# Designs tried in a protein design chat: VH-VL binders against Alsin (ALS2). Part 36

Target 1, 196 residues: Alsin (ALS2), of Homo sapiens (Human) (q96q42r690to885)
Amino acid sequence: GYIASLHELATTERRFYSKLSDIKSQILRPLLSLENLGTTTTVQLLQEVASRFSKLCYLIGQHGASLSSFLHGVKEARSLVILKHSSLFLDSYTEYCTSITNFLVMGGFQLLAKPAIDFLNKNQELLQDLSEVNDENTQLMEILNTLFFLPIRRLHNYAKVLLKLATCFEVASPEYQKLQDSSSCYECLALHLGRK
Below, E stands for the ipSAE of ESMFold2; O stands for the ipSAE of OpenDDE; V2 stands for 0.75 times the mean of E and O plus 0.25 times the DockQ between their complexes.

## First folded at step 19 (VH-VL; framework fv_diridavumab)

Design x2 (from v4 with heavy chain E103G; at its last look DockQ between E and O 0.75; V2 from the best seeds 0.70)
Fold by OpenDDE, look of step 19:
Structure x2 (fold): chain C 196 residues (1-196), chain A 119 residues (1-119), chain B 111 residues (1-111)
Amino acid sequence: as target 1 above (196 residues)
Amino acid sequence: EVQLVESGAEVKKPGSSVKVSCKASGGTFREWAISWVRQAPGQGPEWMGGIIPIFGSAKYAPKFQGRVTITADDFAGTVYMELSSLRSEDTAMYYCAKESYWGDYFDYWGKGTTVTVSS
Amino acid sequence: QSVLTQPPSVSAAPGQKVTISCSGSSSNIGNKYVSWYQQLPGTAPKLLIYDNKRRPSGIPDRFSGSKSGTSATLGITGLQTGDEANYYCGTWDSSLSAGYVFGGGTKLTVL
């Protein structure tokens, strides 16, 4: 039902935030604190990724928190933040994915200096846990790629939950149309970004 | 470049209310967390509360709960702080500040608005 | 009276090193990142240090930060006359409904 879907959104958003927060605190911050990360260009690209990641993490965290309040108040679909401010969310996800893609296209983590690589290798088990990669034979670079593209999966989840919410309204209603349209936007973006 | 421009100085009587504005520019205002921090003469800064326009909900320090109201106008790119039941102790410089996405700190500050409460 | 405790004043001659301490508790400095702010006379606070030890762009490496347990320290080497200001530590406090708290401030005088 409608309320159940909202609870699912809230719960999964908090879990997703927790994961991103862990990535930021245990991987990105320590990584960026290293004195020798690589060439200026590589470092700048990585910093951009980290900056966009941090912003995304912030928004997701605040969204999760706001959903708790939403669930205790008037639960109007039109007031749902991912619906009402869909453009802002879509832009934030796009900006992040663009940053990580640019970083990878330019060589990615392979161009990092030895201290950075050593750090990542030392934390490979943690990276596997965070990325939910269970195959022990998976290479570090693949694990990192999986990890930093996790947000795309969340876009699919937004699309899914919005579609579920839409089914709770009459097809001819404005709520139905808005939810369905927004769902499509999130799904389209996820598909587009997933191809890169 | 991020800029926070606050409204002009205010002189108020005890018991009245004051509303200070902070216009933000240079980025995605709706996604920012804007806080209000005041500083009485000769004292350190004191956090009053904050708001994230995109979410609409404000948080307040317990000391000011019930007496301060923080709001945002997305279209105007402006955050407001209204303080009611003013007393002489509320005489201070009132700053708006932006919270960083990366950490738990304020990376940009307005120039401040002086609020004087006197009979 | 402030949640975070700082010495009210420190002083040193140009070129010397000074340290400013900031003492808190487990609910703030103990489990949160600390920031430092410089406030020149007649101006708004300016971010000086964030995440315990990181410097924003434009802040010289003469400024350093550290944290241990429930205390943080700001270090300033090669003291300059332009460093004369009030310095405040700040962090979030989980016991105050996630409110931000500042230190009482330290006035740095360059002799």
Scores: ipSAE 0.711, ipTM 0.895, lowest interface PAE 0.8, mean pLDDT 93
Fold by ESMFold2, look of step 19:
Structure x2 (fold): chain C 196 residues (1-196), chain A 119 residues (1-119), chain B 111 residues (1-111)
Amino acid sequence: as target 1 above (196 residues)
Amino acid sequence: EVQLVESGAEVKKPGSSVKVSCKASGGTFREWAISWVRQAPGQGPEWMGGIIPIFGSAKYAPKFQGRVTITADDFAGTVYMELSSLRSEDTAMYYCAKESYWGDYFDYWGKGTTVTVSS
Amino acid sequence: QSVLTQPPSVSAAPGQKVTISCSGSSSNIGNKYVSWYQQLPGTAPKLLIYDNKRRPSGIPDRFSGSKSGTSATLGITGLQTGDEANYYCGTWDSSLSAGYVFGGGTKLTVL
C-alpha cells in the first residue's frame, strides 16, 4: 500500500542517484577534464549538458536523502517534496532534456575530438553497464544516447509511483486529486520529452 | 547576474542572539544548498552549516552544534541563521554561500554581513 | 589547530612563480576534491580552482592546482601585484565530525 509505495519511491530514488552519481564521477568529470574536447560550439553544448545533469544528480540525491527522513517521521503525502515542489523537478528534467537534445542535434558525441572519443571507447564496458545495454555489439553512440536519456525514463517511474500512492486515498479526497494530477504531469512530460 | 544578499550588520551584547538572513537577488532559488561561513578579522573562513530550502533539513559543523539554528522558507528560498549565547569571539563577517552542483566547493558568495559582539 | 595546514605567508617578485601548499589527512584531501579560493582585500572569497586542478571560466591559466596523497598545491606563475591576496584551500572532511574545512590561509605578498 501507501507505506510500501513510499519505500519504493525512496529505494528507486537512491538507486537512480547512485547511477547518476557514477555517470557524473566516472564519465562526465573525466571527460570534461580533457584539454581537447572539440570545437567551441560542441564544448559549450557538452558543458551545458554536464551542468544540467549535475543539477539533476544533486536534486535527486538530496531528494533520496530527504525521503529517508520522511519515512521516519510524519508521512503525509502533501509533504512529499516531489509533489510540493513538483515544478522544480519538472523544470529540471525539461532543462536537462533540452540540453542533451541540443547537443545531439548539433552532432553530439560524434563531433568530439579524438582524445574524448578515445576516452569513451576505453570505457565502453563501463558505459554499457551504466546504460543497462545488454548487447555487447551495440555501437558506442547508441550506448551514449541510451545512457544520457536514462533521466527521462525516471519520469515514467515517478508517474507510476504517484498513481500507486493515489490509489490509497478515496477518489473524492484532495490527496487523490493532487497525486493523480501530479502523476499525469510527470507522465505527460515523459511522453513529450521522449518524442524529442 | 545572481547575487546572494545577507541582512544588515548587527551589534549585539554577550549572551544575546543574532539572526541573519540570506536571499538571492534576481530570482527565487529555493533548491540551492546555502551554507553559512564566518570569518573573524584576520582569520580564515569557517563553515558553520547549511540547508536546502525545499528539503528543510539543516546540517551543522560540530563546533556550532547547539548554538546555531539554520532554517529556511521553502517557497521564498530565504535562509536564516541564528547564533545564540553570543561571545566576543563570535565577532566576525558572516557570509552565505551556495554549494556547487558538483558538490565540493562554493561557487557563489554573498558580500557578507558583520556581527559585532561588544561588552 | 587548522585541519588543513598552509604556510602563513609567501612572497615573490612580479613575473615570478610561487606555490602554496595545503596539507591534510586521509579523511579530507586524501579522499576528497580540493578547491582553492582567492580573497582580495575587502572582498568575499572567490573560487580559483576546483576538482583539484580545474579552473572556472575567467581564471587565467597561470593559476594551477595539483594534489598528491594528502597534500594539495596551488601554483601561480607570472605574478602580478593584483595577485596580492589571501589564499585558502578547502575540502570536505569525512571524519566522525564531518563538514567543510578551510585552510588557515596564506598571505601572498608581491614585492
Scores: ipSAE 0.659, ipTM 0.839, lowest interface PAE 1.5, mean pLDDT 88
ESMFold2 (binder alone), look of step 19: mean pLDDT 90; pTM 0.928

Design x3 (from t1 with heavy chain R98K; at its last look DockQ between E and O 0.81; V2 from the best seeds 0.73)
Fold by ESMFold2, look of step 19:
Structure x3 (fold): chain C 196 residues (1-196), chain A 119 residues (1-119), chain B 111 residues (1-111)
Amino acid sequence: as target 1 above (196 residues)
Amino acid sequence: EVQLVESGAEVKKPGSSVKVSCKASGGTFREYAISWVRQAPGQGPEWMGGIIPIFGSAKYAPKFQGRVTITADDFAGTVYMELSSLRSEDTAMYYCAKESYWEDYFDYWGKGTTVTVSS
Amino acid sequence: QSVLTQPPSVSAAPGQKVTISCSGSSSNIGNKYVSWYQQLPGTAPKLLIYDNKRRPSGIPDRFSGSKSGTSATLGITGLQTGDEANYYCGTWDSSLSAGYVFGGGTKLTVL
């Protein structure tokens, strides 16, 4: 039902925020604190990735917190921030994905200086846990790729929960149309970004 | 370069209220926390509270709880601060400042607006 | 008094080094990242240091930050007349409904 789907959104958003927050605090901030990360171009691209990741993490954390308030007060679907401000969410995910694709196209993590690579190798167990990779034979670079593309997977989950919410309304209703259109937008973006 | 712009200076009587606004000069930061920070002459800055426009929930420093109201236009990203029951001690520069997406500092500051409380 | 304690003033000659301290507690500096702000006469504060020691673009490496325990330090080398300003530390305080706190400020005079 409607209320159950709202609780699913809130619960999964909080869990996703916890994941992003751990990546930010345990990987990105320590990595960027190293004095020698690599060439000027590589460092600038990594800084852009970290910048867009942090913006996304910030947005997701605040969204998760706001959903708790939403569940106790006005539960009207058109007031959901992810629906009402969907273009902002979609743009934030797009900007993040652009930043990681630019970084990876230019050589990515392989071009980092030795201190940065050493940091990543020493933290490989943490990276594997955060990325939710189950295969113990997965290489560090594949773990990193999986980790930094986790946000794309979240777009699909938004599409799924918005569609669940839509099914609680008549197909002809304004509520159904808004929820279905937004679900479609999140799904289309997830597919588009996943093909890059 | 992004510049936060506060509304114009105000002169107010004790016991009245003042409402000032803040917006970005070249766009909006509706998804980020915008805080109000005041600075009395010869003193350090003092955080009053903040809001994230798209989420609409304000947080207040305990000193100002009950006297300050911070609101926002969630699409325009314009933030408003209203301070009530004004006293002479409220005479200060009032800045709006954007919280960084790293959440530990303010990376954009307005030029400030003066609020003078005088009888 | 301010939650974060700074000396009210420091002075040094051009070319010298100065340090500005910021003393707090486990609920702020001890647990949170410290920032430093420069306020030139007649202007708004400007971010100088974030994440304890990181510099935004455009801030020269003469400015440095560090943190140890519940104290933070801003270092300025190669002092220039243009460095005359008030300097404030800032951080979140997790005690009693968490709020952002600033130090009372340190006036730097370059003689």
Scores: ipSAE 0.605, ipTM 0.823, lowest interface PAE 1.8, mean pLDDT 87
Fold by OpenDDE, look of step 19:
Formats: structure tokens, sequence, C-alpha cells
Structure x3 (fold): chain C 196 residues (1-196), chain A 119 residues (1-119), chain B 111 residues (1-111)
């Protein structure tokens, strides 16, 4: 039902935030604190990725927190933040994925200096855990790629939840149409970004 | 680069209320937190509270809970801080500051708004 | 009384090194990243150091930060007359409903 779907959104959003927060605190921040990360261009691209990642993490965290309050209130569909401010969410995800794609196109993690590579190797087990990569034979670079593209999966989840919410309204209702349209936007973006 | 523009200086009587505004120059700040920090003459900064406009929920320091109200106008791209029951001790420079996405510091500050409370 | 404790003042001659300490507790400096702010006379605070030791763009490398346990330190080498200002440490405190706390400030005088 409607309430159940909202609880699902809240629970999964908090879980996703937890994961992103761990990536930020245990991988990105320590990595960026290293004295020698690589060439100026590589470092700048990485910093952009980290900045966009942090913004996304921040947004998701605050969204998760706000959903708790939402669940205790009137819970009108039109006031759901991912619906009401869908453009902002979509832009944030787009900007992040653009930054990570640019970083990878320019050489990615392979261009990092030895200290950075050593750090990542040292934390490979943690990276595997965070990325949910179970194959022990997976290369570090593949693990990293999987990890930093995890946010795309969340876009699919938004689309699914919004669609579930839509089914709780009459087809002819404005709520139904708005939820369905928004769902389509999130799904479309996920598909577009997933092809890169 | 973000620039925060605050409203002009205020002179108020004890017991009255003051409302200060903060606006990002050339844009809006829906997706990041704006905090209010005041500084009395000769004192250090003091965090009052903050809001993320997109979510509309404000957090307050315990010291100001019940007396301060922070709001956001999405249309105007402006954040407001209203302080009621003003006292002489509320005389201070009031800054709006942008919270970093890293959530540990304020990376941009307004120039401040002087609020003077005098009988 | 500030949650974070700083020395009220420090002074040194041009070219010398100064350090400013910031003492807190496990609920703030102990488990959070510390930031430092420079406030020149008649101006708003300016971010000087973040994440304990990182410098924003435009901040010279003669400014440094460190953290150990529940204390943080700001270092300034090659002191210049333009460094005369008030310096504040700051961080989030988990015991104050996730409120931000500042130090009492340190006035740096260049002799």
Amino acid sequence: as target 1 above (196 residues)
Amino acid sequence: EVQLVESGAEVKKPGSSVKVSCKASGGTFREYAISWVRQAPGQGPEWMGGIIPIFGSAKYAPKFQGRVTITADDFAGTVYMELSSLRSEDTAMYYCAKESYWEDYFDYWGKGTTVTVSS
Amino acid sequence: QSVLTQPPSVSAAPGQKVTISCSGSSSNIGNKYVSWYQQLPGTAPKLLIYDNKRRPSGIPDRFSGSKSGTSATLGITGLQTGDEANYYCGTWDSSLSAGYVFGGGTKLTVL
C-alpha cells in the first residue's frame, strides 16, 4: 500500500546513505588527504568526482532524514521531495555521473600515483564489501568502477517506488499522472546513465 | 563561487522581533544548508541554527530553541532568521553561512547584518 | 564560555612561527573534523582550514592544521603583518543535538 511504499523509500534511502557515507569517510576523504595523488589534471578530476559524490551523499542523507518527518505528517504525495523537487535530484545524479565518467575517460584510477594505488589496494576488501562484489577474482579497477556507479541503481529504485505509489491512486487523478511521469523521468535517466 | 547577500542593519527595542534575510547572489540555494551564526561585540561566533530550503526543516541550537525561527522562500531564493523577544544581549553581528556538502564546515559567509537592541 | 577552548591571545614577530591550540571533548573534536576560521578586523570569518589539515584554494601552505585526540592545532609559519586577526576553531558536537560549536577565539598579534 501507500504507507508501506513510503516506509520502503525511507528505509532504503537511509541504507543507501549509510553506504555512501562509508565510502566518503573511509575511502574518499582518506584518499584525498594523501600528499601525492597524481598529475594536476587527474587530481582535479578526482576532486570533482569527490565533490559531486559528497553533494549527492548530503542530499540523500537529508532526504532520508526528512522522510521520517514526512511519515509522521499528512503524507501527501505532491509534497514528496523526490516528486516535488525531482529536477534537483535528477540534476545532482546527472552531475555526479558526468564527473565520474569524465574521470574514467581521462584514465581514471589507473593514473593515480603509487601512494593512492597502494591505499586502494590496502582497502580492497572494504571496497569489495561496499560495492557488494562477491567475486574474489575481480580486479581493483572493476571494483572501483562498480562502487562509484552504485548511485545509478538508486535511480531505478526511485522509479519503482514512485510507480508503486502511483498505483494507489485513481488513474484519472492528477496524483497518478504526476507520480507516473516522475517515475518515468527517473527510469529514463537511470537507463541513459547506465549506458555510459 | 557562492555569494551570500544579507539584509541591512536593524535597530530594535527590547521585546520586539527582528527578521534578517540571506540571499545567494545570482541564484538560489535550495540544495544546501544555510546556517545563522551571530557574534556579539568582542565575542566569538555562535551557531544559532540552520535550514535546508528543499526540505524546509530547520535545526536550532538549544539556547535559541523557541525564540528563533529559520525559514526559506523557494520562490525568492531567500533564507530568513527571525529572533523574537529581543534583549540587549542579542546585540550582535548576524551572519548567514553556507554549510559544505562535507557537512563539517562553513565555506561561504555573508558580510553580516548588525542588529542593535536598545531601549 | 565556549565549548572549545583556545588561548585568548598569541603573539610573534614577522617571519616566526606560531601555534594556536583548540581543546574539546570526545563528542566534538574527538570524533569530528575540525575547521579553522580567520577573521580580520571588521570582516566576516573566512575558512582557513577544513578536515583538520586541508587548505581551501587560495590559502597559502604556511597555514597548517592538525588534530590529535580531542585537541586541534593551527600552525602559521612565516608570520606576516597581514596575519593579525582572530582565529577560531569549529566543529560539530554530537552531544548538542548535532549543533556546531566554535572556540572562544585567539587574537594573533604580529609584533
Scores: ipSAE 0.795, ipTM 0.914, lowest interface PAE 0.7, mean pLDDT 94
ESMFold2 (binder alone), look of step 19: mean pLDDT 88; pTM 0.918

Design x4 (from t1 with heavy chain R98K, light chain K53R; at its last look DockQ between E and O 0.81; V2 from the best seeds 0.00; counts 0 for: pae E 2.7 > 2)
Fold by ESMFold2, look of step 19:
Structure x4 (fold): chain C 196 residues (1-196), chain A 119 residues (1-119), chain B 111 residues (1-111)
Amino acid sequence: as target 1 above (196 residues)
Amino acid sequence: EVQLVESGAEVKKPGSSVKVSCKASGGTFREYAISWVRQAPGQGPEWMGGIIPIFGSAKYAPKFQGRVTITADDFAGTVYMELSSLRSEDTAMYYCAKESYWEDYFDYWGKGTTVTVSS
Amino acid sequence: QSVLTQPPSVSAAPGQKVTISCSGSSSNIGNKYVSWYQQLPGTAPKLLIYDNRRRPSGIPDRFSGSKSGTSATLGITGLQTGDEANYYCGTWDSSLSAGYVFGGGTKLTVL
């Protein structure tokens, strides 16, 4: 039901935050702390990816914390931040996915300086574990691609959970319509970004 | 571009309360953490607490727990700090500051506003 | 009072180098990222260094940061009269709900 779906949203949001936080702390922040990282253009594109990733990670972490508070209070659907401020979330996901796409189109991780490539190779087992790639023979660049496109999976999960929440209301209700519309927005965005 | 503007200076008597505001604007500012940091004359900065307008609950430094209330208008991106039971030691410059997305520093600061507590 | 300890003052001649230390603990500098702030007379603090050693756009590379164990260091080379200011380290602290903490500050005088 409704309460169970709210707990699912909260639990999965905290798990997603944990994943993003690990990527930020164990991969992005150490990588960007290297003094010899690459050409100015390539570094600027990577810095934009990191900036948008960190914004997304920050929003998801705070959203998870707010859901914990939400579950302790009056649990009105219209007060859910993911609905009330959905354009902010959708824009944050779009900005991030645009930044990683721009970085990859312009050459991506393979254009970084040797110290950066060495860092990534040294951490290949960690990258594979974080990306949830099962094939131990998967190439580093494919692992990185999978890892940095994980947020698209999360958009699909939002769409599913929001639809579950919607089915707890009468079809004619404002709650049902808002939840269904929001679910559709997240699903449409996931499909659009996944085709790039 | 982030813009932070605190409300005007205030002179208060001991035992009263003060409420200062910080207007935060610039694109998607409502999702940023806004903190209040005070600085007494001749002293270093002191973090009081902070809030993210769209997410609600404030965090407070232990020293101020129970005396400070931080609130926000989540669509306007305006934050408020109310400090009660004022004492002369609360005379200070009060800044609002924006937390970065890395969560470890304040990248934008307001100009500050003075609260003076005098007999 | 200050969770993070800084020397109260340092001084050097124009063109020289100084370092400013910031001593903390495992609950803050030991496992968190350190930032440094410059406060010129009569102004608000300004971010100088973040992520232990990174500079925001517009900060010259004569400002540097480093971290070792539970201590952090701000380095300033090629001192200029305009560098006279108070300098503060800052970081999150995970102990006993302490939150964000600043050092007590170091007054830099360029003689």
Scores: ipSAE 0.481, ipTM 0.776, lowest interface PAE 2.7, mean pLDDT 87
Fold by OpenDDE, look of step 19:
Structure x4 (fold): chain C 196 residues (1-196), chain A 119 residues (1-119), chain B 111 residues (1-111)
Amino acid sequence: as target 1 above (196 residues)
Amino acid sequence: EVQLVESGAEVKKPGSSVKVSCKASGGTFREYAISWVRQAPGQGPEWMGGIIPIFGSAKYAPKFQGRVTITADDFAGTVYMELSSLRSEDTAMYYCAKESYWEDYFDYWGKGTTVTVSS
Amino acid sequence: QSVLTQPPSVSAAPGQKVTISCSGSSSNIGNKYVSWYQQLPGTAPKLLIYDNRRRPSGIPDRFSGSKSGTSATLGITGLQTGDEANYYCGTWDSSLSAGYVFGGGTKLTVL
């Protein structure tokens, strides 16, 4: 039902935040603290990725926290943040995916200097765990790609949850239409970004 | 670059309330936290609380809990700090500051608003 | 009384090196990243160091930061007259309902 779907959103949002937070704290921040990461251009692109990632992590974390309060309140669908402020979420995801795509197009992690590569190799097991890559034969670069595109999956999840919420309302209701439209927007973006 | 513009200086009587505003120049700041930090003359900065406009929920330092209210106006792109039951000890410079997305520091500060409480 | 402890003042001649210490506890500096702020007379605080040792754009490499255990240190080499200011350390404290805490500040005088 409606409440169950909201709980699912809250639980999965917190879980997703935890994962992103781990990536940020254990991989990105240490990586960026290294000296001689690579060329100026490569480093700038990486910093942009990290900045956008951090913003996304921040937004998701705060969203997860706010959902707890939401679940204890009136729980009006129109007040759901991912619905009410959908444009902001969509933009944040878009900006992040654009940054990671640009970084990869320009050479990506392969262009990082030896200290950075060594760091990533040293943490390959952790990267596999975070990315949920179970194949031990997967190359480091593939693991990294999988890891940094994880947020796209969350867009699909938003779409699914919003659709579930929509089914709790009459088809002719404004709530139904808004939820369905928003769901479509998240799904459309996920599909678009997933093709890059 | 983010610029935070605060409202003008205030002179208040003890027991009254003051409301200071903070606005990003040329835009809004819905998606990041704005904190209020005050600094009494000759003292260091003191964190009062903060809000993320998009979520509307504010956090407060225990010292100011119940006496300070931080709010956001999404339409105006402005964050407000209201301090009630003013005392002479509340005389200070009040800064709004932007919290970094890394959540560990304030990367942009307003110029501050002087609040003077005197009988 | 500030949660984070700093020396009230330090002084040195131009060109010399100074260090400013910041002492905390396991609930703040021990578990969180430390930032430093420079406050020139009559101005708002300015971010000087973040993430213990990282410098924002525009901050010269004369400024450095380090952290060990529950203490942090700000280093300034090649001291200039323009460095005369108050310096504050800051971090989040998990014991204060995730509140931000500052040091008491250190007045740097260039002799």
Scores: ipSAE 0.755, ipTM 0.904, lowest interface PAE 0.8, mean pLDDT 93
ESMFold2 (binder alone), look of step 19: mean pLDDT 88; pTM 0.917

Design x5 (from w7 with heavy chain R98K, light chain K53R; at its last look DockQ between E and O 0.81; V2 from the best seeds 0.00; counts 0 for: pae E 3.2 > 2)
Fold by ESMFold2, look of step 19:
Structure x5 (fold): chain C 196 residues (1-196), chain A 119 residues (1-119), chain B 111 residues (1-111)
Amino acid sequence: as target 1 above (196 residues)
Amino acid sequence: EVQLVESGAEVKKPGSSVKVSCKASGGTFREHAISWVRQAPGQGPEWMGGIIPIFGSAKYAPKFQGRVTITADDFAGTVYMELSSLRSEDTAMYYCAKESYWEDYFDYWGKGTTVTVSS
Amino acid sequence: QSVLTQPPSVSAAPGQKVTISCSGSSSNIGNKYVSWYQQLPGTAPKLLIYDNRRRPSGIPDRFSGSKSGTSATLGITGLQTGDEANYYCGTWDSSLSAGYVFGGGTKLTVL
């Protein structure tokens, strides 16, 4: 039902936030604190990735907190932030995916200086756990790629949950139409970004 | 690039209230975590509280809890701070400032606006 | 009054190095990231350092930051007369109801 789907959205958002927060605090912040990361161009691209990642992480964390408040108060679907402010979510995911794609196209993590590579190797078990890669023989660069593209999976999850919420309303209702349209927007973006 | 502009200077009587606005332009307005920071003459800055307009909840420093109300009109991209029961000690420069997405610092500051409380 | 303690003033000659300390506690500097702000006369504060030691774009590398235990330090080398300002440390404090705190400030004079 409706309430169960709202709890699913809230629970999965907190779980996703926890993952992003761990990546930010355990990997990105320490990495960017190193004195030597590489060439100026490589560092600038990595800093853009980190900036967009941090925005996404912040947005997701605040969204998770707001859903907890939402579940204790008035539960009108139109008041859901992910629905009401959908363009902000869609733009944040797009900006992030653009930044990581630009970084990887230019050579990515392989072009980082030795201190940065050493840091990543030292943390390879953590990176594997965070990326949920099961094969312990997976190379570091593949683990990193998998890890930083996890947000595309979340867009598909939003689309699924929004559609579940929509089915709790009559097809002719404004609630159904709004939820279905939003679900389609998230799915369309997920497919578009997944092609890159 | 985000730009923050506070409303004009105010002169108020003790016991009254003041409502100062902060308008954010450039970039996305409703996603900014906007805080209010005041600075009395000759003193350091003092965080009063903040809000993210899209999510609608404000957080307050304990010193100002009960006297300050921070609100936002996320459609207009404006944040408001209202300070009640004014006293001479409230005479200060009042800044709006944007919190970073790293959540630990203020990366953009307005130029500030003066609130003077005198009889 | 401030939770974070800074010396009221420091001075040094042009071209010299100066450091500014910021002393806190385990509820703030000890487990949070420290930022530094520069306030030139008659202006709003400006971010100099975040995440203990990182510089925003446009801040020259003669400004540096570090943190050890419950203390943080801002370093400025190659002092210029334009560096005369008040400098504030800032961080979150978990011992309060989750509030941001600033130091009382340090006035830097370039003699």
Scores: ipSAE 0.412, ipTM 0.746, lowest interface PAE 3.2, mean pLDDT 86
Fold by OpenDDE, look of step 19:
Structure x5 (fold): chain C 196 residues (1-196), chain A 119 residues (1-119), chain B 111 residues (1-111)
Amino acid sequence: as target 1 above (196 residues)
Amino acid sequence: EVQLVESGAEVKKPGSSVKVSCKASGGTFREHAISWVRQAPGQGPEWMGGIIPIFGSAKYAPKFQGRVTITADDFAGTVYMELSSLRSEDTAMYYCAKESYWEDYFDYWGKGTTVTVSS
Amino acid sequence: QSVLTQPPSVSAAPGQKVTISCSGSSSNIGNKYVSWYQQLPGTAPKLLIYDNRRRPSGIPDRFSGSKSGTSATLGITGLQTGDEANYYCGTWDSSLSAGYVFGGGTKLTVL
């Protein structure tokens, strides 16, 4: 039902935030604190990725927190943040994926200096855990790629939840239409970004 | 460059209320947490509370809980701080500051609004 | 009365090195990243150091930060007359409902 779907959104959002927060605190921030990361261009691209990742993490974290309050309130569909401010979410995800794609196109993690590579190798087990890569034979670069594209999956989840919420309303209702349209936007973006 | 523009200086009587505004120039930062920090003459900064406009939920320092109200106008891209039951001790410079996405510091500050409480 | 404790004042001659300490507890500096702010007379605070030791763009490398346990330190080398200001440490405190706390401030005088 409607309430159950909202609880699902809240629970999964908090879980996703936890994962992103761990990536930020245990991988990105320590990585960026290294003295020698690579060439100026590589470092700038990485910093952009990290900045946009941090923004996304921040947004998701605050969203998760706000959903708790939402669940204790009137719970009107039109006031759901991912619906009301869908453009902001979509833009944030787009900007992040653009940054990570640009970084990878320019050489990605392979261009990092030895200290950075050593750090990543040292934390390969953690990276595998965070990325949910179970194959022990997976290369570090593949693990990293999987890890930093995880947010795309969340877009699919938003689309699914919004669609579930839509089914709780009459087809002719404005709520139904708005939820369905928004769901389509998230799904479309996920598909577009997933092809890159 | 991000700039935070605050409203003008205020002179208030004890017991009254003051409302200060903060607007980001060059666009709206609805997803950014905006905090209010005040500084009494000769003292250090003191965090009062903050809000993220798109979520509408504000956090307050315990010291100001019940006396301060932080709100946001989503359309105007403006954050407000209202302090009620003003006392002489509330005389201070009031700054709005933007919280970084890294969540540990304030990277941009307004120029401040002087609030003077005097009988 | 500040949650974070700083020396009230420090002084040194131009070209010298100064350090400013910031002492807290496990609920703030012990578990959170520390930031430093410079406040010139008549101006708003300016971010000087973040994440314990990182410098924002435009901040010269003669400014440095470090953290150990529940204490943080700001270092300034090659002291200049323009460095005369108040310096504040700051961080989040988990015991205060996730409130931000500042140090009492240190007045740096360039002799």
Scores: ipSAE 0.769, ipTM 0.908, lowest interface PAE 0.7, mean pLDDT 93
ESMFold2 (binder alone), look of step 19: mean pLDDT 89; pTM 0.923

